VHH binders against q924l1r178to360. Designs and how they scored, part 1

Every score and structure here is a prediction.

Target 1, 183 residues: q924l1r178to360
Amino acid sequence: DFLDVYHGLRRRSHSEVITHLRRASTFVSHEKLRRQLTDLCTKVQSGTHPAAQDVLALRDCFSTYPLGFSQLQASQMRALSQAMLLTPYLPPPLLRQRLKSHTTVIHQLDRALAKLGIGQLTAQEVKSACYLRGLNSTHIADDRCRAWLGEWLHISCSLKEPELSLLLHNVVLLSTNYLETRR
Below, numbering starts at 1 at the first letter of every chain, in headers, positions and changes, except where a header shows other numbers; Kabat numbers aren't used for antibody chains.
F, E and O are the ipSAE of ESMFold2-Fast, ESMFold2 and OpenDDE, as the mean of both directions, binder to target and target to binder. V2 is 0.75 times the mean of E and O plus 0.25 times the DockQ between their complexes.
[cut] marks letters that were taken out.

## First folded at step 1 (VHH)

Design D1 (framework vhh_surovatamig_d1)
Fold by ESMFold2-Fast, scan of step 1:
Structure D1 (fold): chain B 183 residues (1-183), chain A 126 residues (1-126)
Amino acid sequence: as target 1 above (183 residues)
Amino acid sequence: EVQLVESGGGLVQPGGSLRLSCAASGFTFSDYWMSWVRQAPGKGLEWVATISQSGSEKDYVDSVKGRFTISRDNAKKSLYLQMNSLRAEDTAVYYCAKDSTYYDFWSGYTTEFDYRGQGTLVTVSS
């Protein structure tokens, strides 16, 4: 199936994003944040699904150099675009604008969903919402999709506008290993 | 204007080999994921293989894994498909496709292929 193939390609794009994060982590001046970021990348690469609290602990890394929106390099923005299945073929300023706009829209929708309550959504609506945010929900049970959306919203609704680069990277961090275990 | 020109098809016996080529022009070839898709007589389009911009990532439909190899040469703006151990069910018109996947809020992730070429016919028959 085309979609199954593209979910597989998205997983490979996820690996590229995590590799870029690990490389960028060496430029994080704050030692504690650097260690937390490198530890998160290592765990995700080894097949571990990160806890929302561990992701949120990194919020400050994503509002300033090197991981704030204005500091993202072209290669990182292309990898993120591929992970979201957005066009990666734009010049860097347009890639940045596209990613920022897309992430801002998702953040606004997340605030609305949180106010509505995910318990009000049908199974199909939950599945679609998860898919929209980067999770391959095709073979994941409804209650697990709803739990994942809850984790996403917990992170998203805690973030301020300058921190939205973390929400963008969360497309990769929360979806890569959800309900998967290494062999 | 995007142009994709496929070549290398022909008649081959079961178990034989063919190498398909696609010459691309009108866009920055190295910036795009590329795919091969095929259409057997009387059937719909079937995705066959995909390759990333640099060639580091490749994927295949299960029925061709281990038999087909996709590759690209960005300097020559060319895409290739090496087809080994061909079977009667591989008979189809093969198209080179520029991968244009985008995100639509209502539909989610939407996959679109720009074929732009006439395709190349592969017939596997004894």
Scores: ipSAE 0.000, ipTM 0.127, lowest interface PAE 16.0, mean pLDDT 82

Design D10 (framework vhh_7yz9_2)
Fold by ESMFold2-Fast, scan of step 1:
Structure D10 (fold): chain B 183 residues (1-183), chain A 123 residues (1-123)
Amino acid sequence: as target 1 above (183 residues)
Amino acid sequence: QWQLVESGGGLVQAGGSLRLSCTASGLTFSDYYMGWYRQTAGNEREWVAFISSGGSTTYADSVKGRFTISRDNAKNTVYLQMNSLKPEDTAVYYCATDEYYDYIWGSYSYDYWGQGTPVTVSS
């Protein structure tokens, strides 16, 4: 099944994205933000599902150097593409444009979903929406997927356009331990 | 269901030319960007050239000025014209595209790879 292949790619991409985030933390000049980013990465690596507020506290790191869209390195963008189930084989300028475009579309759809209300979605629609946003939703109950989508929308709808690199990284941060911590 | 079929590879001497073709079936060809990649044994796959649905092109530095990518939407075919070939261009060449499912918010893109066509450049 191609889904099994994609699930494997996502799991491997998660560790790579977190490794890149830890390395990027050394370039964060603001001591409090550097500590918060390092702490979040450590907790996620140890199996902890992060709170939305902990993720949002890092927004400034993702709107400027080192984690803004224009500062992402090719290896980071390849790992993020794999987490999004997108081709990592494009040249870096096209990787950046594709990730930016895809994240912008998701952000716009998230605003529409928040206005509609996630209670209006069918079970299949909720699972598909979660899968697109990084969660391996196939074996997760509908109500748990709906709750996860609510957490995603809380983060997404709080972000401004310059901060969308955080939404892209949230594909990993919010998804990595949901199955582990919620089983 | 989509199928990509590459052709046009073969043996050529340094300084020669080859034209590779990739014919697509089962998709609305004009809507998709198309690309060429190459791979040598023991090395990672590297991109060579891309062409957008609108006809905009981009090339790897190693082939810039020597290779030209083009498309014929009426024939559902993308081409790679390779001029001034060098021994380091020896590789298996692959054609690729991306596909989005019907639902934007529930969709994801994935690659359609052909079987590849080998190119050997002798000195």
Scores: ipSAE 0.000, ipTM 0.191, lowest interface PAE 13.6, mean pLDDT 80

Design D11 (framework vhh_surovatamig_d1)
Fold by ESMFold2-Fast, scan of step 1:
Structure D11 (fold): chain B 183 residues (1-183), chain A 126 residues (1-126)
Amino acid sequence: as target 1 above (183 residues)
Amino acid sequence: EVQLVESGGGLVQPGGSLRLSCAASGFTFSSYYMSWVRQAPGKGLEWVATISQSGSEKDYVDSVKGRFTISRDNAKKSLYLQMNSLRAEDTAVYYCARESYDYVWGSYEPYYFDYRGQGTLVTVSS
């Protein structure tokens, strides 16, 4: 099934994104932020689902060097594209533009969803919304998908435009260990 | 009408080589990323390799790295897969696939491939 292929590609891309984040952490000039980013990556790699406040604490290093949109390396942008089920083989400026555009659209949709209230969504709509944001929601109960979407919206709606690189990376950070059968 | 026609499959012994070809028509071949995907009998689809529009970037599933080479000839509108050091586990129907032009927002099941050919059978035996 095409779906099985895509799940495999997503899992590989998640590992690559986290590896890039760990490497980038050594270039974070602010000592406390560097430690927080390193700690979060280590916990995610060990199977821990991160708390929204721990993700939001990192917002500053995703608005400037090294993890702002303008500073993302080609290999990181390719891995992020695969995590979103997009073709990764564009020139780096076009990869960057596409990732910025998709993330901005998601951010705008998130603000609309927050205004609507996630309680208004059907089970299928919740699972679809989670899938579009990086969660392999097919085998996760609808109430847990709704809770995950709430965590996503809490992070997303707290972010400003210059910080949207964090929302892009959240496609991996928030989905990798959320009640999934990883095997 | 978009058409993708694979050829080059057959029976080979372990350690042997095969070259698969895909002839494309009905679209601007040079504007699309192209992939090879395969399906072993009784199993699901497995992505094998992808090549960028110009051929400058290539990627492979881990099990075929160093053994398979994807290439394209945009003037001839053809995609190729050179398969070396073949193993019994490579036995499958191989499909030429065109990758989607854009990611489809609002889709429950976003699919990478919008077209694929009828496939060509590769059997690695004995």
Scores: ipSAE 0.000, ipTM 0.124, lowest interface PAE 15.9, mean pLDDT 82

Design D12 (framework vhh_5c3l_4)
Fold by ESMFold2-Fast, scan of step 1:
Structure D12 (fold): chain B 183 residues (1-183), chain A 126 residues (1-126)
Amino acid sequence: as target 1 above (183 residues)
Amino acid sequence: QVQLQESGGGLVQPGGSLRLSCAASGFTFSSYAMSWVRQAPGKGLEVVSDISGSGGSTTYADSVKGRFTISRDNAKNTLYLQMNSLKPEDTAVYYCAKDLTYYYDSSGFDSAFDIRGPGTQVTVSS
């Protein structure tokens, strides 16, 4: 099934993104934020699904050095593009522009979804929305996809434009350890 | 305050039918997906069906597919479950739930309700 190929590519990109986050954590000068970022990365690598408040606590790292959009390295942007199912085969300036544009559109759609209420979406619409935001939703129960979308919107709607690098990384952070197998 | 009140349960013979209702208050009913959950004697909770806020999408457990139909009337803030071809194994307390969430933890399984009503007993017996 073609969708399973995309799921495989997305999962492989997750490890690369987390590795880049751990490396970037060594450049965080604020001791509390550095500890929170390294702790989050360690827990995610160990199979823990992060709480929304723990992700949001890191927002300052993603609006400035080292993880703001302008500070992302080519290798980081390629891994993030793969997690978003976007082409990684662009020059770094175009790759950065693509990721910023795509993340901004998702953020705008998220604010509209929050106003609509996720209860108004059909099961198929919820699964599609989750898939677009980084979750391999095809084999996840509909009620759990809706709960995941709620967690995503809580994070997304709390973020300001300069912090959208965190929303981009949330494609990996929120989806990596969420159960993907139907019971 | 969110309140849910189930009704319509009772004693029925195998092959019979029942219609359950759930009256909702204290929240914008049409903005939330709703579920029917049951607990049989000596067993855990089982989600039997859910429905989107608009009513446009429904899901059913394999054990009830083709026999049960979930529906809602957003004008009346009421959720329904039409149960046909009832079997003894359908004997359970039936609850309606506003925000049912399932998560898998390191030990394998977790489930939680935001809120549920007191339930209505369905007994399928000769």
Scores: ipSAE 0.000, ipTM 0.121, lowest interface PAE 17.8, mean pLDDT 80

Design D13 (framework vhh_nb_b201)
Fold by ESMFold2-Fast, scan of step 1:
Parts: structure tokens; sequence; C-alpha cells
Structure D13 (fold): chain B 183 residues (1-183), chain A 123 residues (1-123)
């Protein structure tokens, strides 16, 4: 029952996060990156699940201005907090610190999971790992959850510490349209 | 919530200067990040400059070195000083705000926008 409530909260926060990403695209002065970010947001809003390569192509936007942790606006941080089922009712400096801390822990866990190999996880472990990373995995088949976790780990393990704002946004980008069309 | 009103636009010759003002009313101006955008005829709205609540600034490459953004929190106003204007700077200029409204305890899910002010640069 609680899962249904959390599922609804996550789904509603997704459109807010994507709206903030679209705004941020106007701040990207590099023409190629701006077009890639705008294109990704448009495809995600239209119900398309993004390719890992398309997400990773944007890494520079998330390590510096406009979407690096130090550049995130208060409204963006609140929407991201809600997408992770965290309270948005903290002052902006504490929101930033908590988002960075939480994302760093996930990144560290991801490196450990990659070393272990996702094939070693049970079905329940895979579903739990996916849920922690933003996917409402309860009714998704275990092989599809395992595939999704593979996509997540490919992105996560390619990122360096200064780029972890992208991993944070990936909670929404990789989850919104997985096995679901946005209507 | 915040309401924004731009002023200071007009007709100016190439090489001239204008200063745009954006007056904010409503909740807590000092907590908002403020920005300027522009839209030329037949083009999409383009980013120009931003000033964060903490005072840091960032500029589009097309205006860097020519435009300066500043704010006066006591007057709830953000400014855009435009120097060395070019015909390609002709556009409607819009003020935007994003941030947390401390007075109401709610964050903005959308940017607040002004109505715009016309800047025309003659060749």
Amino acid sequence: as target 1 above (183 residues)
Amino acid sequence: QVQLQESGGGLVQAGGSLRLSCAASGSTFSSYDMGWYRQAPGKEREFVATIYSGGSTYYADSVKGRFTISRDNAKNTVYLQMNSLKPEDTAVYYCAAEGYDILTGYYSEFDYWGQGTQVTVSS
C-alpha cells in the first residue's frame, strides 16, 4: 500500500525534474551540447527511454555550469529530492549537501555492484537495487529489472565524482519511460 | 510568488548603450536567481545572462564582455547594462526568476517571467 503511495509521488516528480532540465538547456552556450540536452528532454517528455550513450554525451553540462551540484537552483533541488522520496523542506544549502551525499553513496554502491556482477544478484535483490535508484520495480519482471540495472551501472561507472549531478538526474531520466509510455 | 516588470528598452544606434531594469514584487526577491532572456523575430527565446541569489554571474558567449547583469536586493530590482550594441541584439528582452519563496514556504516549479521590453538596434 505504501509502495503505491511512493510510486505516485515519484511519477509526479518526474515532469518537474524534466521541466527544470529543459530550462537549464537554454543556459548551455556550447551549441552541440545544448541541442543534445534539448533533444534528450524532448524525447523523454514524449515517452522515449533514453540510450545510455545519449545520457553520457551530456556529462560536461553536469560537472560545470549549468547543472553541476554547485549550480543547481533551489527549485531543481526540491524536485530532485521528491524524485528520490526525500523531504524537500530543508534550506537550499542543506538540500544540496544531502543530494550530493546521497548520490555519492549510490555511486560507491554502484562500483561495488559492478565488481560483483549483476548476474550474482537474486531477483529480489535486483528489484530492490532498481527501486533505490528510482525505478518502480515492484511489477516489472526480474530480467527487465536486471537489464535496467545494467544500463544504470554503465552510466554510473563511467562518471567521475565531479559529474555526479548527472547520476542524480538519472534517477528520473532512466526511470520515467522504462516499460511505460508517457501519456 | 513573484511578479516581474521590465523597463528601459527602446531604439538605439549600433555601438550605443541601454540599461534594462526588472522590478520584482511579491515574496522574497533576495532568495531568487534572476536572469535575462531575449527573443528576436522568427527565433526561439535565447538565454542572455543570469545572477544567482549569492551574487555570482554567468553570460551567454554572444554578450560576454558587452553586457553586465547586477542586482539590488534592497530595491527588488535586477539590471542588464548593455554596451556596444549590435543590430543582432534586436529582440524583446524578458526577465525571469527561479527560487524558493521563504515567506510562503514553497518553491517555484516554473520560472516566473515578465511581459518583456523591446530593444531595437539600428544599423
Scores: ipSAE 0.000, ipTM 0.126, lowest interface PAE 16.3, mean pLDDT 80

Design D14 (framework vhh_7yz9_2)
Fold by ESMFold2-Fast, scan of step 1:
Structure D14 (fold): chain B 183 residues (1-183), chain A 126 residues (1-126)
Amino acid sequence: as target 1 above (183 residues)
Amino acid sequence: QWQLVESGGGLVQAGGSLRLSCTASGFTFSSYAMGWYRQTAGNEREWVAFITSGGSTTYADSVKGRFTISRDNAKNTVYLQMNSLKPEDTAVYYCAKDTEYSSSWYFEDYYGMDVWGQGTPVTVSS
């Protein structure tokens, strides 16, 4: 059905995004950040769900070269678009503008969600919010979706406008291994 | 149910014109950007034209000056006017909805955001 198609697209995009991140890590000049990014990518590829603190530690390399919005390559933006359930069939300038615009809206909604409090949302609202942010939430229990949204908001609400490339990549980083389908 | 239905394709001679239509249902049409894409056998889909919810338009270099995208929000329809057609314009044409709409909290509204039509074939003879 539709959900299975979208879940398949997201899973394929996850591998592509992580591959691009590992390649980009070789261009990070700050030795400590380069090692932290490489370690995070390795753990995610091995099936580990990253801690919010480990993701936030990388914020600086997502505001400048190589992973700032203006430095993203066309293939990276296509993979990220698929992870966001957006069409990848646009020219690179339009892909960039749309990814930036969509991520900015999510960031603004996140600030409102944090102010409202996650406890105020219904089970369906929580699952929809998670799905919008990259988690295949259909078969994940409400409490786990709510916990995941809390992790997302911790990251999102800590980020400044120039760092939103990290929030975009978080669609993959925080979602890839948070799978409850098997158990 | 989110749905896009294309029409208006067909056979036309080089230098001729066709107008494609795409009628949308299941969403607030005026809130979303719409695009036209085309695909030839064995090739990936290629972007052709894009129109924002506000009416701003953008075109691929290969069609600039020949194609015009427009929308009629009262009819929930996006159009592609194709003039001065060339044999290389032969393709299956698809319309698509962007996921610009961001205020929905309901799962059924969200999963339909990136919607594609069935496609309409256009053949330009030389």
Scores: ipSAE 0.000, ipTM 0.151, lowest interface PAE 17.2, mean pLDDT 80

Design D2 (framework vhh_5c3l_4)
Fold by ESMFold2-Fast, scan of step 1:
Structure D2 (fold): chain B 183 residues (1-183), chain A 125 residues (1-125)
Amino acid sequence: as target 1 above (183 residues)
Amino acid sequence: QVQLQESGGGLVQPGGSLRLSCAASGFTFSDYAMSWVRQAPGKGLEVVSDISGSGGSTTYADSVKGRFTISRDNAKNTLYLQMNSLKPEDTAVYYCARETYYDILTGYSEAFDIRGPGTQVTVSS
């Protein structure tokens, strides 16, 4: 199926993002954060779905060098664009602007969804929201998609504007190993 | 109605050339990146090449790089694949596909891709 092809391409971009994160972790000057980021990347690469608290513990790594929006390299931004199913065919300054803009809009929508309550969404709306945020949700049961969206919103609504690079990377971190997406 | 329709497939000898076309309708063609995807007998789908909405950026699978050229004519709503130095390994059904669209302002997304019915390419002596 074509859907399987696009899911495969997205999963490949996920691997690229995690590889970039692991490499970037060696440049995190704060010893404890560097260890936590390295450990998270190792667990994700080995097939472990991360806990929201473990992701949130890394927020400071994503507001400054090396993983803040201003510090992301062109190859990292291209992989992140592919993970979000956005065009990677832009010059680096426009890639950065597009990714920051897109992530900001998702963050704003997330605050609105949290106020509304995800219980107000239909099954199809939940699946679509998950797909937009990086989960290959088509073959995942409604209750599992709703639980995943809850995890996403917990992370998203805890973040502030300078930390939104973490929300962008969460497109990969929270989606890669969610059990029903690996086929 | 959004539609994609491929043409140009056929039987060709090894070393030969074919030009595939895909006619698009029902959407603003220049707003979307497009791809060519193929499926050989008994194998999975392979993305062969893609092109940005403006045509300014292209990518190719390693298996076809240097032999195939993707292009588009946005005025004619048509996508092309020029296939040179064809090999028996290129035998497959070739599909034209629109890359996934998301409307970030409304949160709209599609659960499945839009593709054409495919065109058969057979490379045989």
Scores: ipSAE 0.000, ipTM 0.146, lowest interface PAE 14.7, mean pLDDT 82

Design D3 (framework vhh_8fcz_2)
Fold by ESMFold2-Fast, scan of step 1:
Structure D3 (fold): chain B 183 residues (1-183), chain A 124 residues (1-124)
Amino acid sequence: as target 1 above (183 residues)
Amino acid sequence: QVQLVESGGGLVQPGGSLRLSCAASGFTFDDYAMNWVRQPPGKGLEWVSGISWSGGSTTYADSVEGRFTIIRDNDKKMVYLQMTSLKTEDTAVYYCAKGEYYYDSSGYYPFDYEGQGTQVTVSS
């Protein structure tokens, strides 16, 4: 019951994050990159689960203007905090610091997980790892959670420190349309 | 050129109300979050309230939550701050600020803002 409430709050934040991303696409000067960002947002809004390669193609948008950590607006950071199940009731500078710190820790944990190998994780460990990273994993089969975590790690381990805003947004992009059940 | 023109300030008694206005020009108003920040006499900048590009989300500093309301009118390119239950601690110059801000190695810049602001004085 509590989990259903948390899942509902998370889903509400997802549409706001994607709306902000679509709006940000108007500020991307590189024509090909702008089209790729707009196309990805449209597909995600229409229910399509994105390919890791399509997400990674956008990394330059997230390392500097318009979607680098330093350029995120207060409303974007509140929505992202809600997607991560973090308190959104902080002043914008503290929201930014919190999101950056949390994302950095996840990135470091992801490198450790990749080294360990996701095949070594128990079903419960995989589901918990997915939930921490944005997937409502409670009613998703463990093999599918493991596959999702593999997609997440492929993206995460490809990113450099200045690109971690993309990893933060991936909490929404990779989880919104992944197969899940709600019972 | 980006222009933000604040108005509506004045002298009020504690417990009173004021509505501040900000007229924006020189940029695509609908693409940016807007904020109110204030500077009390002899003190640094304090963020007060923010509103998303669409008006769908608002946020407030703890010191003003429940007393102030931020509103925007995208058709008129205006942002407003409705202030109620004013306290002497609310005395400050109030600035309208475009939503982007950043950190750098020297600290952070809360927002790009311009103009002279509008003075709010809460006093008996």
Scores: ipSAE 0.000, ipTM 0.105, lowest interface PAE 19.4, mean pLDDT 80

Design D4 (framework vhh_8ghr_2)
Fold by ESMFold2-Fast, scan of step 1:
Structure D4 (fold): chain B 183 residues (1-183), chain A 126 residues (1-126)
Amino acid sequence: as target 1 above (183 residues)
Amino acid sequence: EVQLVESGGGLVQPGGSLRLSCAASGFTFSDSYYIGWVRRAPGKGEELVARISPSGGSTSYADSVKGRFTISADISKNTAYLQMNSLRVEDTAVYYCARDLYYYGSGSYYSDFDYWGQGTLVTVSS
């Protein structure tokens, strides 16, 4: 059965992604990282918005097994595609290519945005940037969207190319509990 | 379609051992599913005795069977096993293999069994 008690493709996909992350935590051999991943998933599932430093602490398990791009299973990639509002109805190799391509483009744009400074963006620009990165920004005040984009950029600009699976999962982790007016 | 087929049930004396098998088809153990063994004795409710993540290797057991039962899975054979040792009369039940989504929702963890095997009878008596 499905967790989606409210209509919305993203909400359903968020539950699926967190479920996959929780399960993947059993494969993390490093005790501290496993505990940190498990704790983050528990907090997010309980309605807590995670701190950027807590997300970044997990970077190592997203660069190799179990959560690196090449280790993602078809079901995980379908859920992540839905979270990014991309078609999930592709063969697994094409899902992986599309997710990696989109995440790489976002990462490159994020470096440019960080150099520009988020204070330079108009209200509409900041809301659009947040929406593309997984946040339902339409009902959130522009100052709160700007703060969220700052948290996103802090995470994104700290990541190296092999760690971009974490940026992909951040579409869910940073967005799920951020000021949803219609919960 | 998705099917789970149990085998290995039978009659055994107290203190004996049995190994139950659950052959899965229509999905792979490389997918992020849990497999559970659920038993029902005549006139009693269902009890989840063991759960495994075949891809992850994580296992959990009911207190009633902990230390006596071992759950395992063979990904290449797409088959889960329940090794039952030191069997007791109170272990007499129909044993079901079930696929478990095991998810978080509404502030808690839930078993969500979406497919069930036919069940296999285990009788422990002299």
Scores: ipSAE 0.000, ipTM 0.094, lowest interface PAE 20.6, mean pLDDT 81

Design D5 (framework vhh_surovatamig_d1)
Fold by ESMFold2-Fast, scan of step 1:
Structure D5 (fold): chain B 183 residues (1-183), chain A 125 residues (1-125)
Amino acid sequence: as target 1 above (183 residues)
Amino acid sequence: EVQLVESGGGLVQPGGSLRLSCAASGFTFSDYYMSWVRQAPGKGLEWVATIKQSGSETDYVDSVKGRFTISRDNAKKSLYLQMNSLRAEDTAVYYCAKDEGYSSGWYLDEYFQHRGQGTLVTVSS
């Protein structure tokens, strides 16, 4: 099934993104933020779904060095592209532009969804919205997908333009351990 | 010490074909993705095609898909671009570029600042 292949690609990219985040934590000068980022990475790697407040607490790391869009390295951008089911085979400057553009579009769509209210979405619409944002939603119940989308929108709608690198990484952070069956 | 030398450009009529070659030296060619990029008169640098180290995977800008084929010969340390069904809009200087796997900037011309001399392709009757 093509969907199973895509789910496999996403799962493989998750560990790479988290490894890059853990390495980036060593470059965070603010002691409290460094500890919060390291703690979040450890919890996600151990199978814990992060709380929205814990993700949002890291926003400053993602608006400037080390995890702002302009600081992302080629390997990080390739892994993030794979997590979003985008080809990683572009030159790094084009990867950066595409990731920024894609994340900006999602952020704009998120503001529209928040105004509409997620209760207005059909079951198929909510599953598709989750899939676009990094969740392998195929075998997750519609009400659980709707709850996940609510968590995503809470994070997304709190972020400002310079912080959108966090929204990009949230494709992995919020999706990795959300009701996903491990075999 | 790293050198990339392009060849094969020229004047061709619309609908014609050209094959560009790039001879690489000074680095382990088989360890790198390789790309072709082009610059049309009065325009910025445009990425055209990329090929993986093994040659197993390729990608292209939409305007050349189905018309251009990128390939490589790791034993000969050479990169190629087969251009078919050429159009006036393909007129540009074509550059062979080593994809170093890192990026320090947002823009393609910053990433490929250090490239070969290029080879001119002119599509005109």
Scores: ipSAE 0.006, ipTM 0.366, lowest interface PAE 10.2, mean pLDDT 85

Design D6 (framework vhh_5c3l_4)
Fold by ESMFold2-Fast, scan of step 1:
Structure D6 (fold): chain B 183 residues (1-183), chain A 124 residues (1-124)
Amino acid sequence: as target 1 above (183 residues)
Amino acid sequence: QVQLQESGGGLVQPGGSLRLSCAASGFTFSSYDMSWVRQAPGKGLEVVSDISSSGGYTTYADSVKGRFTISRDNAKNTLYLQMNSLKPEDTAVYYCAKDYGDYEWLEPYYFDYRGPGTQVTVSS
């Protein structure tokens, strides 16, 4: 059905985002961070779901050149828009503005959600929250979606405003290999 | 209340051409990206082409690049797919789909907006 189509579009955008991250890693001046980013991308491409602490270890790469919001290339922003199911067909300044606004709203909602406690959400609410954040959640068991949302919130609530490019990329990093088996 | 209605399908010989139309109603057509999606017998869905809300940007699947052209007329709320140099492999039901929108990110199931489809058969 169309659900499979949108899941397919998201998966294609995932590959493109990861490829851009690997290319951007060559411009990371801190050798340890560059290696950690490259290794994470390689593991994600090979089917490994990353640990939250490994994602958070990269936060500095996403607050400065080359992966801060102001440094993202048009092709990367188009792929990220597709991963969020947003139109990729805007001029680059408007793509950047929309992605930044979107990510800021999600970050604010995440703080509220963490205070509420994810145990208070119904199964459908958890699946919807996960889908909004990049996970193709419709055929994933609700307890696994709840666990994934916990990982997302751990990352999100640890990030400061200048680091929100990492939260945007987390739409791909945390979702790509999390129990997605759909066609 | 969102409605999409495809037309223009039919039987055509290899190398022939068809033009598909999709009439949209129940939403602000000019505010949404639109796509054409197809399903061949026994296969899954394939996104054939996408067009931005303004019509300024288009993309195509590798299988149809150079042969198909997507376009839209926002004044008529109509989406088109011009299909040239048709091949037997293009045989499928073609669907019109409402795609991306500025405020749809908060609604997880917006991908449900699609038409009933139109059959294209490429055969001698």
Scores: ipSAE 0.005, ipTM 0.296, lowest interface PAE 11.3, mean pLDDT 83

